# VH-VL binders against Cytochrome c oxidase assembly factor 8 (COA8), part 15

Target 1, 167 residues: Cytochrome c oxidase assembly factor 8 (COA8), of Homo sapiens (Human) (q96il0)
Amino acid sequence: APERGAERRDTAPSGVSRFCPPRKSCHDWIGPPDKYSNLRPVHFYIPENESPLEQKLRKLRQETQEWNQQFWANQNLTFSKEKEEFIHSRLKTKGLGLRTESGQKATLNAEEMADFYKEFLSKNFQKHMYYNRDWYKRNFAITFFMGKVALERIWNKLKQKQKKRSN
Short names: E, the ipSAE of ESMFold2; O, the ipSAE of OpenDDE; V2, 0.75 times the mean of E and O plus 0.25 times the DockQ between their complexes.

## First folded at step 7 (VH-VL; framework fv_pabinafusp)

Design T2 (from T1 with heavy chain D50Y; at its last look DockQ between E and O 0.64; V2 from the best seeds 0.00; counts 0 for: pae E 4.4 > 2)
Fold by ESMFold2, look of step 7:
Structure T2 (fold): chain C 167 residues (1-167), chain A 122 residues (1-122), chain B 112 residues (1-112)
Amino acid sequence: as target 1 above (167 residues)
Amino acid sequence: EVQLVQSGAEVKKPGESLKISCKGSGYSFTRYWLGWVRQMPGKGLEWMGYIYPGDSDTRYSEKFKVQVTISADKSISTAYLQWSSLKASDTAMYYCAREGDLFDAFWYMDVWGQGTLVTVSS
Amino acid sequence: DIVMTQTPLSLSVTPGQPASISCRSSQSLLYSDGDTYLHWYLQKPGQSPQLLIYEVSNKFSGVPDRFSGSGSGTDFTLKISRVEAEDVGVYYCMQGIQYPWTFGQGTKVEIK
């Protein structure tokens, strides 16, 4: 509905200066956990003079975050759905209802639930192997580009210092 | 296997609108930057701008800023170059080209469409 | 914008002889990561451009060994050791270090 986030803020300490308005953040910042993935999203800052290398790093981090959130949201949903189906199926085989006499959801013991965990892990083994491989590939790439950006920023600072000394 | 297939040649009059297309296949369309390049008759190549279809981020060369609109529909792996009002000076060959993916440090165009000839004449 | 200047603009070569094309940029194409982002394209008659050489000297997939690239900083060269009939067309250099990407004017290569 309403698009205004107009909460009043405390006065900043006198030793701190913040000129970046909330709508135009000067820094990356972390939001609340996503309901489905349980992962905290990063909200990325886009500087006014973003270099092509900085752009690639930001997009790689953004895309990796989306990929990771989607994977775990899907896995969490599948896990919950298949767990309930397994419990329902095993309770029905034992002639028990979905609820106890007290009205609580019926459960299985730890040994019976171990069968579910084994089946789930086995069924999803290849999917998790591909996820792990892609996770390492992405982390290596991100680290590599972070190093390149760090060198670029050092180089730019040295160029700016040399220009000022030349006058 | 990787292909960029562009829409056919267009003959238009000044003031008319036009939208030409570039359909990608054989690769992850949303993972690669896609650029547009103009070639005036008998002239060289001019980069016009890009789109990153994954998030629809666009950038334009200043020469082409506000003269064209670059867009994409990632559900059908298709990018577009659009004019709201054509001029005779828009007569040219227009190429789409795949510029690079998210994991590469290189910005070169490795796959090109066949080109779309746009002719604007009275 | 980085200006890319090619010489010569036109080149007629006797079949089987070498050809050399120069490309000069208005600023260094050496990036802070130690790589140089200078690329070469060939546009054959009636065709779209195709990538030949990336990052100064690396031949793209399927490019014949008679093509080679060299150079550094602001000065670059594309060489064809033995020009063949299929090599006719317009050759372009391109910089890939900052937007907007820019091309040289092109060098038309033809067989005498």
Scores: ipSAE 0.271, ipTM 0.688, lowest interface PAE 4.4, mean pLDDT 84
Fold by OpenDDE, look of step 7:
Structure T2 (fold): chain C 167 residues (1-167), chain A 122 residues (1-122), chain B 112 residues (1-112)
Amino acid sequence: as target 1 above (167 residues)
Amino acid sequence: EVQLVQSGAEVKKPGESLKISCKGSGYSFTRYWLGWVRQMPGKGLEWMGYIYPGDSDTRYSEKFKVQVTISADKSISTAYLQWSSLKASDTAMYYCAREGDLFDAFWYMDVWGQGTLVTVSS
Amino acid sequence: DIVMTQTPLSLSVTPGQPASISCRSSQSLLYSDGDTYLHWYLQKPGQSPQLLIYEVSNKFSGVPDRFSGSGSGTDFTLKISRVEAEDVGVYYCMQGIQYPWTFGQGTKVEIK
């Protein structure tokens, strides 16, 4: 019995774009769009005296970014694969080759592609609903921590001003 | 159930290396900080440091910074405390504890391991 | 480092009587968000520490109603309204506002 080659699921390489911000940067940096997710990665600045709350906010932002990158990378790969399979299947049914007489990749018309998009959206509807729920949960938490960190920074600035007036 | 399970008791000589483990179960290991606490015989609790297992970001108490190394393997939900060279003064109970949730502002230790007794004797 | 000072260091209590443990910090534990990062732990004989109270007055899950925490700024108190045999152990206060986290010396509670 021929060993059915385990179809290596091309897991999108977790190649976080090796965009390294300059070592002396005191700010968050936005990288170019990722090849798979098409999302721009953010490199978060780490302050030298990072507070526990600032650390939690940074970690939450980083994890949420990674979560988004993985979701969209996988979604885009799945979409591209299913789109190609759909096009090939439809062309075959029409008795058309994968290439035109001019050597260009054969394409379907806009109406036929509309059927693909409708079917793809319907099939992935639950997945998108779960994504949206988790996206709101994560962004709400991030916003909450951003508010706390803002208060912390204000308080620290006030304490420093008082100490400078007492000396 | 949320649990932290530590490695067994260790008896070592001065100058030997040691690595003890703490395995998390029943929760998302990468979402919570994991700390180490020392308790010398008949003494109080001393916080040594913590690690965020998601990216292995680690902080130490200044007292322990050069004495120990904290690490984690998120693939097996395990954190480690390591000595390169043990001293008789390292004789203590060592606890791992979960120190906080990524989604929570709190820094309390809500789950503790059973402890690992380390005895260093000549 | 923030120094945590507990008083008394030992307490012998008759069953059914109240107990009180004080914890003082060398700095205010009030944070910018209005929360106070003082926690209480109990270590029963031969066991690991367990969380009792977080943020001064919040009971952890499964903690009996006889336990209560109070205080503000630098002065905190743990109260046990009626001490039971199962309450024997060492109680520790901890600050979680500034690195490193620091514990009190511990208060040993015994039954008479």
Scores: ipSAE 0.818, ipTM 0.932, lowest interface PAE 0.6, mean pLDDT 91
ESMFold2 (binder alone), look of step 7: mean pLDDT 92; pTM 0.943

Design T3 (from T1 with light chain Y99W W101Y; at its last look DockQ between E and O 0.02; V2 from the best seeds 0.00; counts 0 for: pae O 9.2 > 2, placed apart)
Fold by ESMFold2, look of step 7:
Structure T3 (fold): chain C 167 residues (1-167), chain A 122 residues (1-122), chain B 112 residues (1-112)
Amino acid sequence: as target 1 above (167 residues)
Amino acid sequence: EVQLVQSGAEVKKPGESLKISCKGSGYSFTRYWLGWVRQMPGKGLEWMGDIYPGDSDTRYSEKFKVQVTISADKSISTAYLQWSSLKASDTAMYYCAREGDLFDAFWYMDVWGQGTLVTVSS
Amino acid sequence: DIVMTQTPLSLSVTPGQPASISCRSSQSLLYSDGDTYLHWYLQKPGQSPQLLIYEVSNKFSGVPDRFSGSGSGTDFTLKISRVEAEDVGVYYCMQGIQWPYTFGQGTKVEIK
């Protein structure tokens, strides 16, 4: 499928920090990327006649979204914090100030920064391994419950077909 | 070790308010529904309602909806059952019980608190 | 609400003999996911209820092998192959298919 007229339209009128789905919506909504995690949140529809199984699936999806948002928000903050600490430590070792003669923040060159990236990846390897394991477990559970909901809908259709009119 | 520990016995007069507690430990408090069950003296078990502490979503049996309020404070892993105005007919043993796990499909109460005896006499 | 009816309401059993408790629901406990949410609890004298059997026939952890459950649809049975002194108490069936969750009236099991 070749792209045709793929130019983006304006989707956000301004830097709106809050997305609010319509109250009468019958559908889940996908909001703009979160500032801290860069993930797009889903705003879940709560149907009037939600079955116990459908409610459990919705809450599982909500909890998983919150867990994922929290992880990446924390990772972004940790990365930024440790990057600045590394730069400050290396500048101090070199006898340099935190700012240049022009008042700009002092930085390290690409080869110097490569040591940080290698160190950061190594330090956080185990944390990302646990995240990946838990991510798969959560997504397998969600898939499992989606299957149960699908069976529930088939079962309800069969009940509707077998139902005799009362009048 | 998964535990539910309830507040101690209460003796009250009709018309008084009361709030009893159920503290969970040894598990992820916000991942499970937590229910309340009444047992009147010499009688069987009655499910009153429950709460999902993760978002405070609360469900009530119609019998109890206007009589009690179920709430939770997830920062201290504690759920509450409260009455604004007690009646003598509220005299009973009250249990909290852990219900469903979001990750596992089960609909039974696997861990129970020790119970809180509430006595209301006129 | 789904009404749960237990029979008998009281049962006196000689130690070492079998016991059987029946539970009927006012509607099928087969949920649309293919599972049946009928559970059994024991409340020993002066204690909180404890789970014995979940989903008709599955023994909860630590429950002795002498306990078994069976049934389908609206009719269910709890059996104790050889009643022991520690089995004294009140047995409840419970439906977990939809809230409000409901219990049977209880069956008091006594020795002698």
Scores: ipSAE 0.055, ipTM 0.639, lowest interface PAE 6.7, mean pLDDT 83
Fold by OpenDDE, look of step 7:
Structure T3 (fold): chain C 167 residues (1-167), chain A 122 residues (1-122), chain B 112 residues (1-112)
Amino acid sequence: as target 1 above (167 residues)
Amino acid sequence: EVQLVQSGAEVKKPGESLKISCKGSGYSFTRYWLGWVRQMPGKGLEWMGDIYPGDSDTRYSEKFKVQVTISADKSISTAYLQWSSLKASDTAMYYCAREGDLFDAFWYMDVWGQGTLVTVSS
Amino acid sequence: DIVMTQTPLSLSVTPGQPASISCRSSQSLLYSDGDTYLHWYLQKPGQSPQLLIYEVSNKFSGVPDRFSGSGSGTDFTLKISRVEAEDVGVYYCMQGIQWPYTFGQGTKVEIK
């Protein structure tokens, strides 16, 4: 029995952007757009004396970023695939080739593509609703922890000022 | 017009390092894969590897994986092929070629550079 | 790696006569999307390779009508209906279904 070569399912590599910020960066770094999600990854700065609350905020931001990257990478792949299938099916129905005489990929007109977009949006409506709900929940949590971290930083600055006045 | 312009011919000695370039113009450089193809004198075409300049993701043929490094600078729409230590056997014509977009499933080379002749002699 | 085998390796043709080049792949070049990832290139003397035909039968921009590609699965053919002096060069088939991309040995076409 010939060994069925394992279909390497092109699992969209969890493309952690291999973009390494400069080692001496004291700020968050924005990478180039990811080729799958088209989102720019942020490399979060880790302070030397990171508080547990700052660490929690950083991890929450990182996890939310990864969640967004995965969602949009998958969504863009699905969109591209379905768009191509739609174009091919419509061209075939019209008796048109998949390529122009110039060798370019044949495209549909704006009206026909509008039908695709409408159908795609309709089909993915629930998915987008869940995404939006989770997006708001995550961002609310991030904002909340940002506020707590800000208060912690203020408090620490005040304590340091008091200690300097007492010496 | 879509064009790939390569660096000029190189004459090197064995053991020397070399970096040749391929500059793209007339298209979104970060969207298309850019491949390198070797042609030894009087021989056929050999795909070496390619790069996606958008994130610098790189693929190599197993034959070339340890021999060369492919890189890109998207800021100047330029890809590079480099050797750390040249051999006489590296004497060849090297072509860069635009490959397909990841999303368009065009897995052919539609635009080619003019080639860079690399001569490695003692 | 997919092995691409071209036949013949050299062809001497009288101007105005037809030419045919065969390319065989060691595995099917039909992908799950229904496309077949076989391409043809021409390298004219002293020039870079140029795309002639993509996906078995599609002529690239500027390619004359005398060129045609056919085939399926593992067996492919490039035909030139009437060879002209400008058709001199080395023809390569290439598979694009998987990395690494692999080329045939090339077929040198010369005029008699």
Scores: ipSAE 0.009, ipTM 0.566, lowest interface PAE 9.2, mean pLDDT 87
ESMFold2 (binder alone), look of step 7: mean pLDDT 92; pTM 0.950

Design T4 (from T1 with heavy chain R98K F103W; at its last look DockQ between E and O 0.28; V2 from the best seeds 0.00; counts 0 for: pae E 9.2 > 2)
Fold by ESMFold2, look of step 7:
Structure T4 (fold): chain C 167 residues (1-167), chain A 122 residues (1-122), chain B 112 residues (1-112)
Amino acid sequence: as target 1 above (167 residues)
Amino acid sequence: EVQLVQSGAEVKKPGESLKISCKGSGYSFTRYWLGWVRQMPGKGLEWMGDIYPGDSDTRYSEKFKVQVTISADKSISTAYLQWSSLKASDTAMYYCAKEGDLWDAFWYMDVWGQGTLVTVSS
Amino acid sequence: DIVMTQTPLSLSVTPGQPASISCRSSQSLLYSDGDTYLHWYLQKPGQSPQLLIYEVSNKFSGVPDRFSGSGSGTDFTLKISRVEAEDVGVYYCMQGIQYPWTFGQGTKVEIK
C-alpha cells in the first residue's frame, strides 16, 4: 500500500509517483495468530512526523497489546498444565497409565472432565473479572487519546486553511 | 511506594567519562518515561531528555543531545546518564524523574530521585 | 523553545500572609486537545523538586489546600493563602506541551 499519510496533509497532482515497497508496510498491519496467545498482533507504523500525542497513543496501544498477549499466553499455558495435572491425578487414582495400549495419551470421560472445567472456571473467575476491568480501563484510556489525536488533526487542518487564505 | 534512587556523588577531572544511575522501584519501570534534569550551582532546572525503558525510545533536548547519552537496563529497572568526556561546565546536580502514568492525559514529572552531584574540576 | 518567565524572582513573606507568584510563557500553553499544560514545582532547601500543581489548577496528592493555581493562555499564577514555614523554597513553573520541557527561572520564597 502507498504511503498516503504525507500526501493527505497536502494536495498533490495526479501525476505524482507514489511508492510503497511490496515487502515494506507503510501502515499498521496485522500478523498471524501468536502461537501461545492465539491473538493477532498489530505491527505499528511510525510515521516520519509523529506528534507527541500520536506517539503517546502508539505506545499505549503497544503496551496494551503486550499486556493482552501475555495474559492470554499465560492463561492458555495454565489451562493446559492444570488440565494435564488433573487428568494425570485421576488416572493414577484409577491405577491407569498415562498412555493407552495403542500409545495415545489417556484421557477422562466427559463427566470426569466436567469437574475440571468447573473447578478451573471457579478458580479463575476473579482473575478474569480483574482482566475485564483492566481491559475496559485500558480501552477507555486509548479511546480518550484517540479523541485527543483526532482533535489535534482537525485543529491543524483549520490552522493550515487559515494560513492559506491569508496568503 | 514509588522510589527513584540515584548513584552517589562524583568528583571527576575534565576529559574523564562518567555514568550515573537511577534505579526505579514500586512501579512498572518499563511503562513510564524517565527523564533527566540538570541544576547548575545556584541556577534553575533544565530538562535534558528522557527514555521509555520498554523499548529504549529516547528523546533529547537539543542543547544536550551531543553532550550526554541516556540509556536504560530494564532487567534491573535502572536508567543511566553518561558522558564520554566531562567538562568543568558539567558541574551540577542531576536529577532523574518519573513521568506521570502512561494512562493519564498529563505530561509532568511526579516522582524525583534524590539527585547526584557531579563535580568536575582540575 | 517556549520561554517561561517568573515574577518575582524573590519574595519575603510575613508568616500567615498570602503570597502570589506569576508565570508567563512565550506562547500559549493551551494544547490542541483543549488542555493547558502548565505545572508548578517546589524545591525545598536541600531537597529534590516536588510537584505541587498540574494542568494549571489541579493539586497533586498531599498538597495542602492553601495552594491554588489559576490562569490561562500565557499568564498563570500560583497562590499560597497563608504562608507557613514549611513552604520556604524555590517555586518553578514548567510547560509540558512541547519538547524540550522548560522551567521558569524560579521564585525564592522565604519567611522574613
Scores: ipSAE 0.011, ipTM 0.608, lowest interface PAE 9.2, mean pLDDT 83
Fold by OpenDDE, look of step 7:
Structure T4 (fold): chain C 167 residues (1-167), chain A 122 residues (1-122), chain B 112 residues (1-112)
Amino acid sequence: as target 1 above (167 residues)
Amino acid sequence: EVQLVQSGAEVKKPGESLKISCKGSGYSFTRYWLGWVRQMPGKGLEWMGDIYPGDSDTRYSEKFKVQVTISADKSISTAYLQWSSLKASDTAMYYCAKEGDLWDAFWYMDVWGQGTLVTVSS
Amino acid sequence: DIVMTQTPLSLSVTPGQPASISCRSSQSLLYSDGDTYLHWYLQKPGQSPQLLIYEVSNKFSGVPDRFSGSGSGTDFTLKISRVEAEDVGVYYCMQGIQYPWTFGQGTKVEIK
């Protein structure tokens, strides 16, 4: 029995954006759009004296960014694959080849493609609903931690001012 | 339900390598620290180290830093504790434990694995 | 490292009587966020440790009301208002403010 070659699921390479900010940067950097997700990665600055709350915020932002990159990379791959399959299926049904007489890739008209988009959106509706829900939860948590870090920074500045007045 | 399931008991000889596992379920594995705790026979609890599976950031107790390696595979929600060369003194129960709260600067261990007994004997 | 000291190390209690366990830290467990990172665990015989109390006084989910935590800075207490047979085990305090995380020696609670 021929060993059915395990179809290597082309897992979208975990494209760690090779964007390396300058070593002396004291700010977050935004990279170019990722080729799979089309999302711009952010390289988060790490302060020399990063507080535990700042670390928590940074880790949450990084993890949320990775989550978004993976979701959209997979979604775009799925969309591109299903779009190509739809086009091929429709051309075959019409008795048309995959190439025109001029050798160009045969395409469907805008009306036929509208059916694909409607079907794709309908099929992926639940997936998008779950994504949106989790997106809001994650961003709420990030915002909450941003508030905590802001308060910590204010408190630390006040303590430093008091210490300077006592000396 | 949040669960941590550890690999089964291990019986090894001195000098052998060992890798035990802890699989998380029912929560976002990449968002919580996962710690390892040793308990020697009839002794108390000792924190060994922890890992953040989201970025594989790892922290060790100085006592364990050279003795063990902590790692994780986020694709299968599994953390690992590894020895390159076991000693008889490594005979203990090993627990994995999950960070309890995301909202605090530091954490407590809210959910524990069932433990993995490691016996190292000649 | 922060040293955690529990007293007593063993406690034999009559069912229905109260119990009290003390935990002292070598450093303050109060963080700048206002939280105190002292936690209590119970390890029942032949079981994994389980969380009882987090951040001094907060009961974990499913923990009976007879358990209470109190304290501040370096001195903490776990109280059981009425000890039951199911409360047998080893109790550990833990600090979570400074790496490495450290546990107390444990307090063995037995029934008379």
Scores: ipSAE 0.649, ipTM 0.855, lowest interface PAE 0.9, mean pLDDT 90
ESMFold2 (binder alone), look of step 7: mean pLDDT 92; pTM 0.943

Design T5 (from T1 with heavy chain L102F; at its last look DockQ between E and O 0.01; V2 from the best seeds 0.00; counts 0 for: pae O 9.4 > 2, placed apart)
Fold by ESMFold2, look of step 7:
Structure T5 (fold): chain C 167 residues (1-167), chain A 122 residues (1-122), chain B 112 residues (1-112)
Amino acid sequence: as target 1 above (167 residues)
Amino acid sequence: EVQLVQSGAEVKKPGESLKISCKGSGYSFTRYWLGWVRQMPGKGLEWMGDIYPGDSDTRYSEKFKVQVTISADKSISTAYLQWSSLKASDTAMYYCAREGDFFDAFWYMDVWGQGTLVTVSS
Amino acid sequence: DIVMTQTPLSLSVTPGQPASISCRSSQSLLYSDGDTYLHWYLQKPGQSPQLLIYEVSNKFSGVPDRFSGSGSGTDFTLKISRVEAEDVGVYYCMQGIQYPWTFGQGTKVEIK
């Protein structure tokens, strides 16, 4: 039986992307920017004979991508929400409407908007500090595993060289 | 502090089903493999399999592959070990254990649950 | 499966004396990344196993200095320089180089 339309729950926003990686691919694929995070997702190749180290590296990169996308999706939503609230508050204080006479959305000048940017940065400083710390930690770990995978590949090449010469 | 808390002891008859649990706290549950280890009475340790709760990727020791099901519910940071039909030979202590640190390639079990004693007798 | 063989299976030690436990694997535990994945656990009476030493010789957090590990390839040793009452229990070696992870049969350490 054919499936009919689906309903969506009113929950936290989720990322939606029209990204279709190749059916069979021997390489990682970088997709288009995610609608909410503005980050390009990586779709990871899973080889049939993936080593335990390669699997560990892939899962670390996958989880790091999900973590990073979630952080920036949340920050983009917070930025947009607080920007609109700031503009509305300042327009109200000045006795101005939310729309111009032509029907366009009323805005603030660059100097007024600079106050918002300073406030937003200050308010979110601790979150960004923790994000940067975790970002460095994750990228150092990824680099470390990349090194271990490189050593694994050298080792395997040396074993193949020994086998070939011994034959 | 990192903890694994397992469900309580079980007394069952052969043929009954059973699902025991292991709840992780104090760490990112989805970033670590979580393994299950059996210890039969008076015997040593046997690795049964593990799960990566982030994507539910599971691995089984061939000995246990048909006998048990390993699963996880990451929304409540809980992993499960399940039998559809228990046998007397399933009588043992069952431990869950976290496999290594997320940021390093350690293939060892660093944090263990307190164990769940399963007794199967008619 | 990699077979892990411990010797001795039982050890009765006078307090303050050294103890040595041997572990032999059926194949090299030197992995292709240059690391050796041989680990030691202690299961004290009535308790869960606890990690003592990882990757041959690295002491896990909180493990006393009297414990040390050594070895390479297929032959490994856990040493306790001076056995104390709290060191009683069953010691297991474990390989983490390939699935399934496998343990030695255990060495029970008792105080004489």
Scores: ipSAE 0.112, ipTM 0.660, lowest interface PAE 6.2, mean pLDDT 83
Fold by OpenDDE, look of step 7:
Structure T5 (fold): chain C 167 residues (1-167), chain A 122 residues (1-122), chain B 112 residues (1-112)
Amino acid sequence: as target 1 above (167 residues)
Amino acid sequence: EVQLVQSGAEVKKPGESLKISCKGSGYSFTRYWLGWVRQMPGKGLEWMGDIYPGDSDTRYSEKFKVQVTISADKSISTAYLQWSSLKASDTAMYYCAREGDFFDAFWYMDVWGQGTLVTVSS
Amino acid sequence: DIVMTQTPLSLSVTPGQPASISCRSSQSLLYSDGDTYLHWYLQKPGQSPQLLIYEVSNKFSGVPDRFSGSGSGTDFTLKISRVEAEDVGVYYCMQGIQYPWTFGQGTKVEIK
């Protein structure tokens, strides 16, 4: 059996935007769009008295964010690569060079590119379906934990009020 | 006739800078990539990099990326290969070549310069 | 980088006899457009390299009919049906499918 040469999946470097929020921030910060995923990273605030449930919610949000960043970084890289390959192939088929006489990068017209987009979407349809499914599951879980945290906070406030009335 | 004419042989010392040239004629200089190929004495051919003179877009082999700079002056249809600091190991024949394919997609080298011999000796 | 391996590295041929040079690539040179980006060059003694064959089997302008190229994927062959004195030199295969472009080691062809 001929060993299928492992396509070195050019994994997009996990260049997590090193956006560091100000140290004294008491709220979540949104960073600039990541250059690979084009998603804005969120830096989650960590309260001094973070409950185990709040910590679990924060970790789930962070993990989901990382998952999203990685997915879109890889997707954008694949898209860019396949787009370039498509353009080159089509230009060659047309007997055209990669550059115009003016030295500009040769491109295809909108109609020709529409074919690429259609093919790309078709090819990646299952991938997108799985992504969407997982996205909904993750967000549902996050929302559920947000509800639990909200209830916990209410309960803690009520207990503190009772203790103040008993003293 | 499509021609590439390179500058003459160079004899230099280690640490010196050098810039050699390749002038294109007989074709649209801005339309074709121009590549540089090194041949060390008694050795094979090594692609170093290329330039598109139309916009000065450049590509390098990783081996040569830090060692040399490729540039072009489209006004005089001339490309350049330059060293900031020569080493004895830079002693070689250097060829420029027009890159292109049958459809002008730049997949092979169809016209070559006569070569420039660079000798670096102490 | 794609590694190009030529065999043999030297060949001594009697005039009028055939010659064959093999070139192997570490990766497939077949592109998505259906073309295979393997090229052959000849460098005659004291001269610049010259293009002989492009895309496996296409003869460049002015190349004699005694030259032929064949192959697919990763294995390629240059053949000379009847070697002449003017065919003396070093033959190089080159891949042009990805940057950096890479050459084989060269095959020196000499006449006996």
Scores: ipSAE 0.011, ipTM 0.555, lowest interface PAE 9.4, mean pLDDT 86
ESMFold2 (binder alone), look of step 7: mean pLDDT 92; pTM 0.945

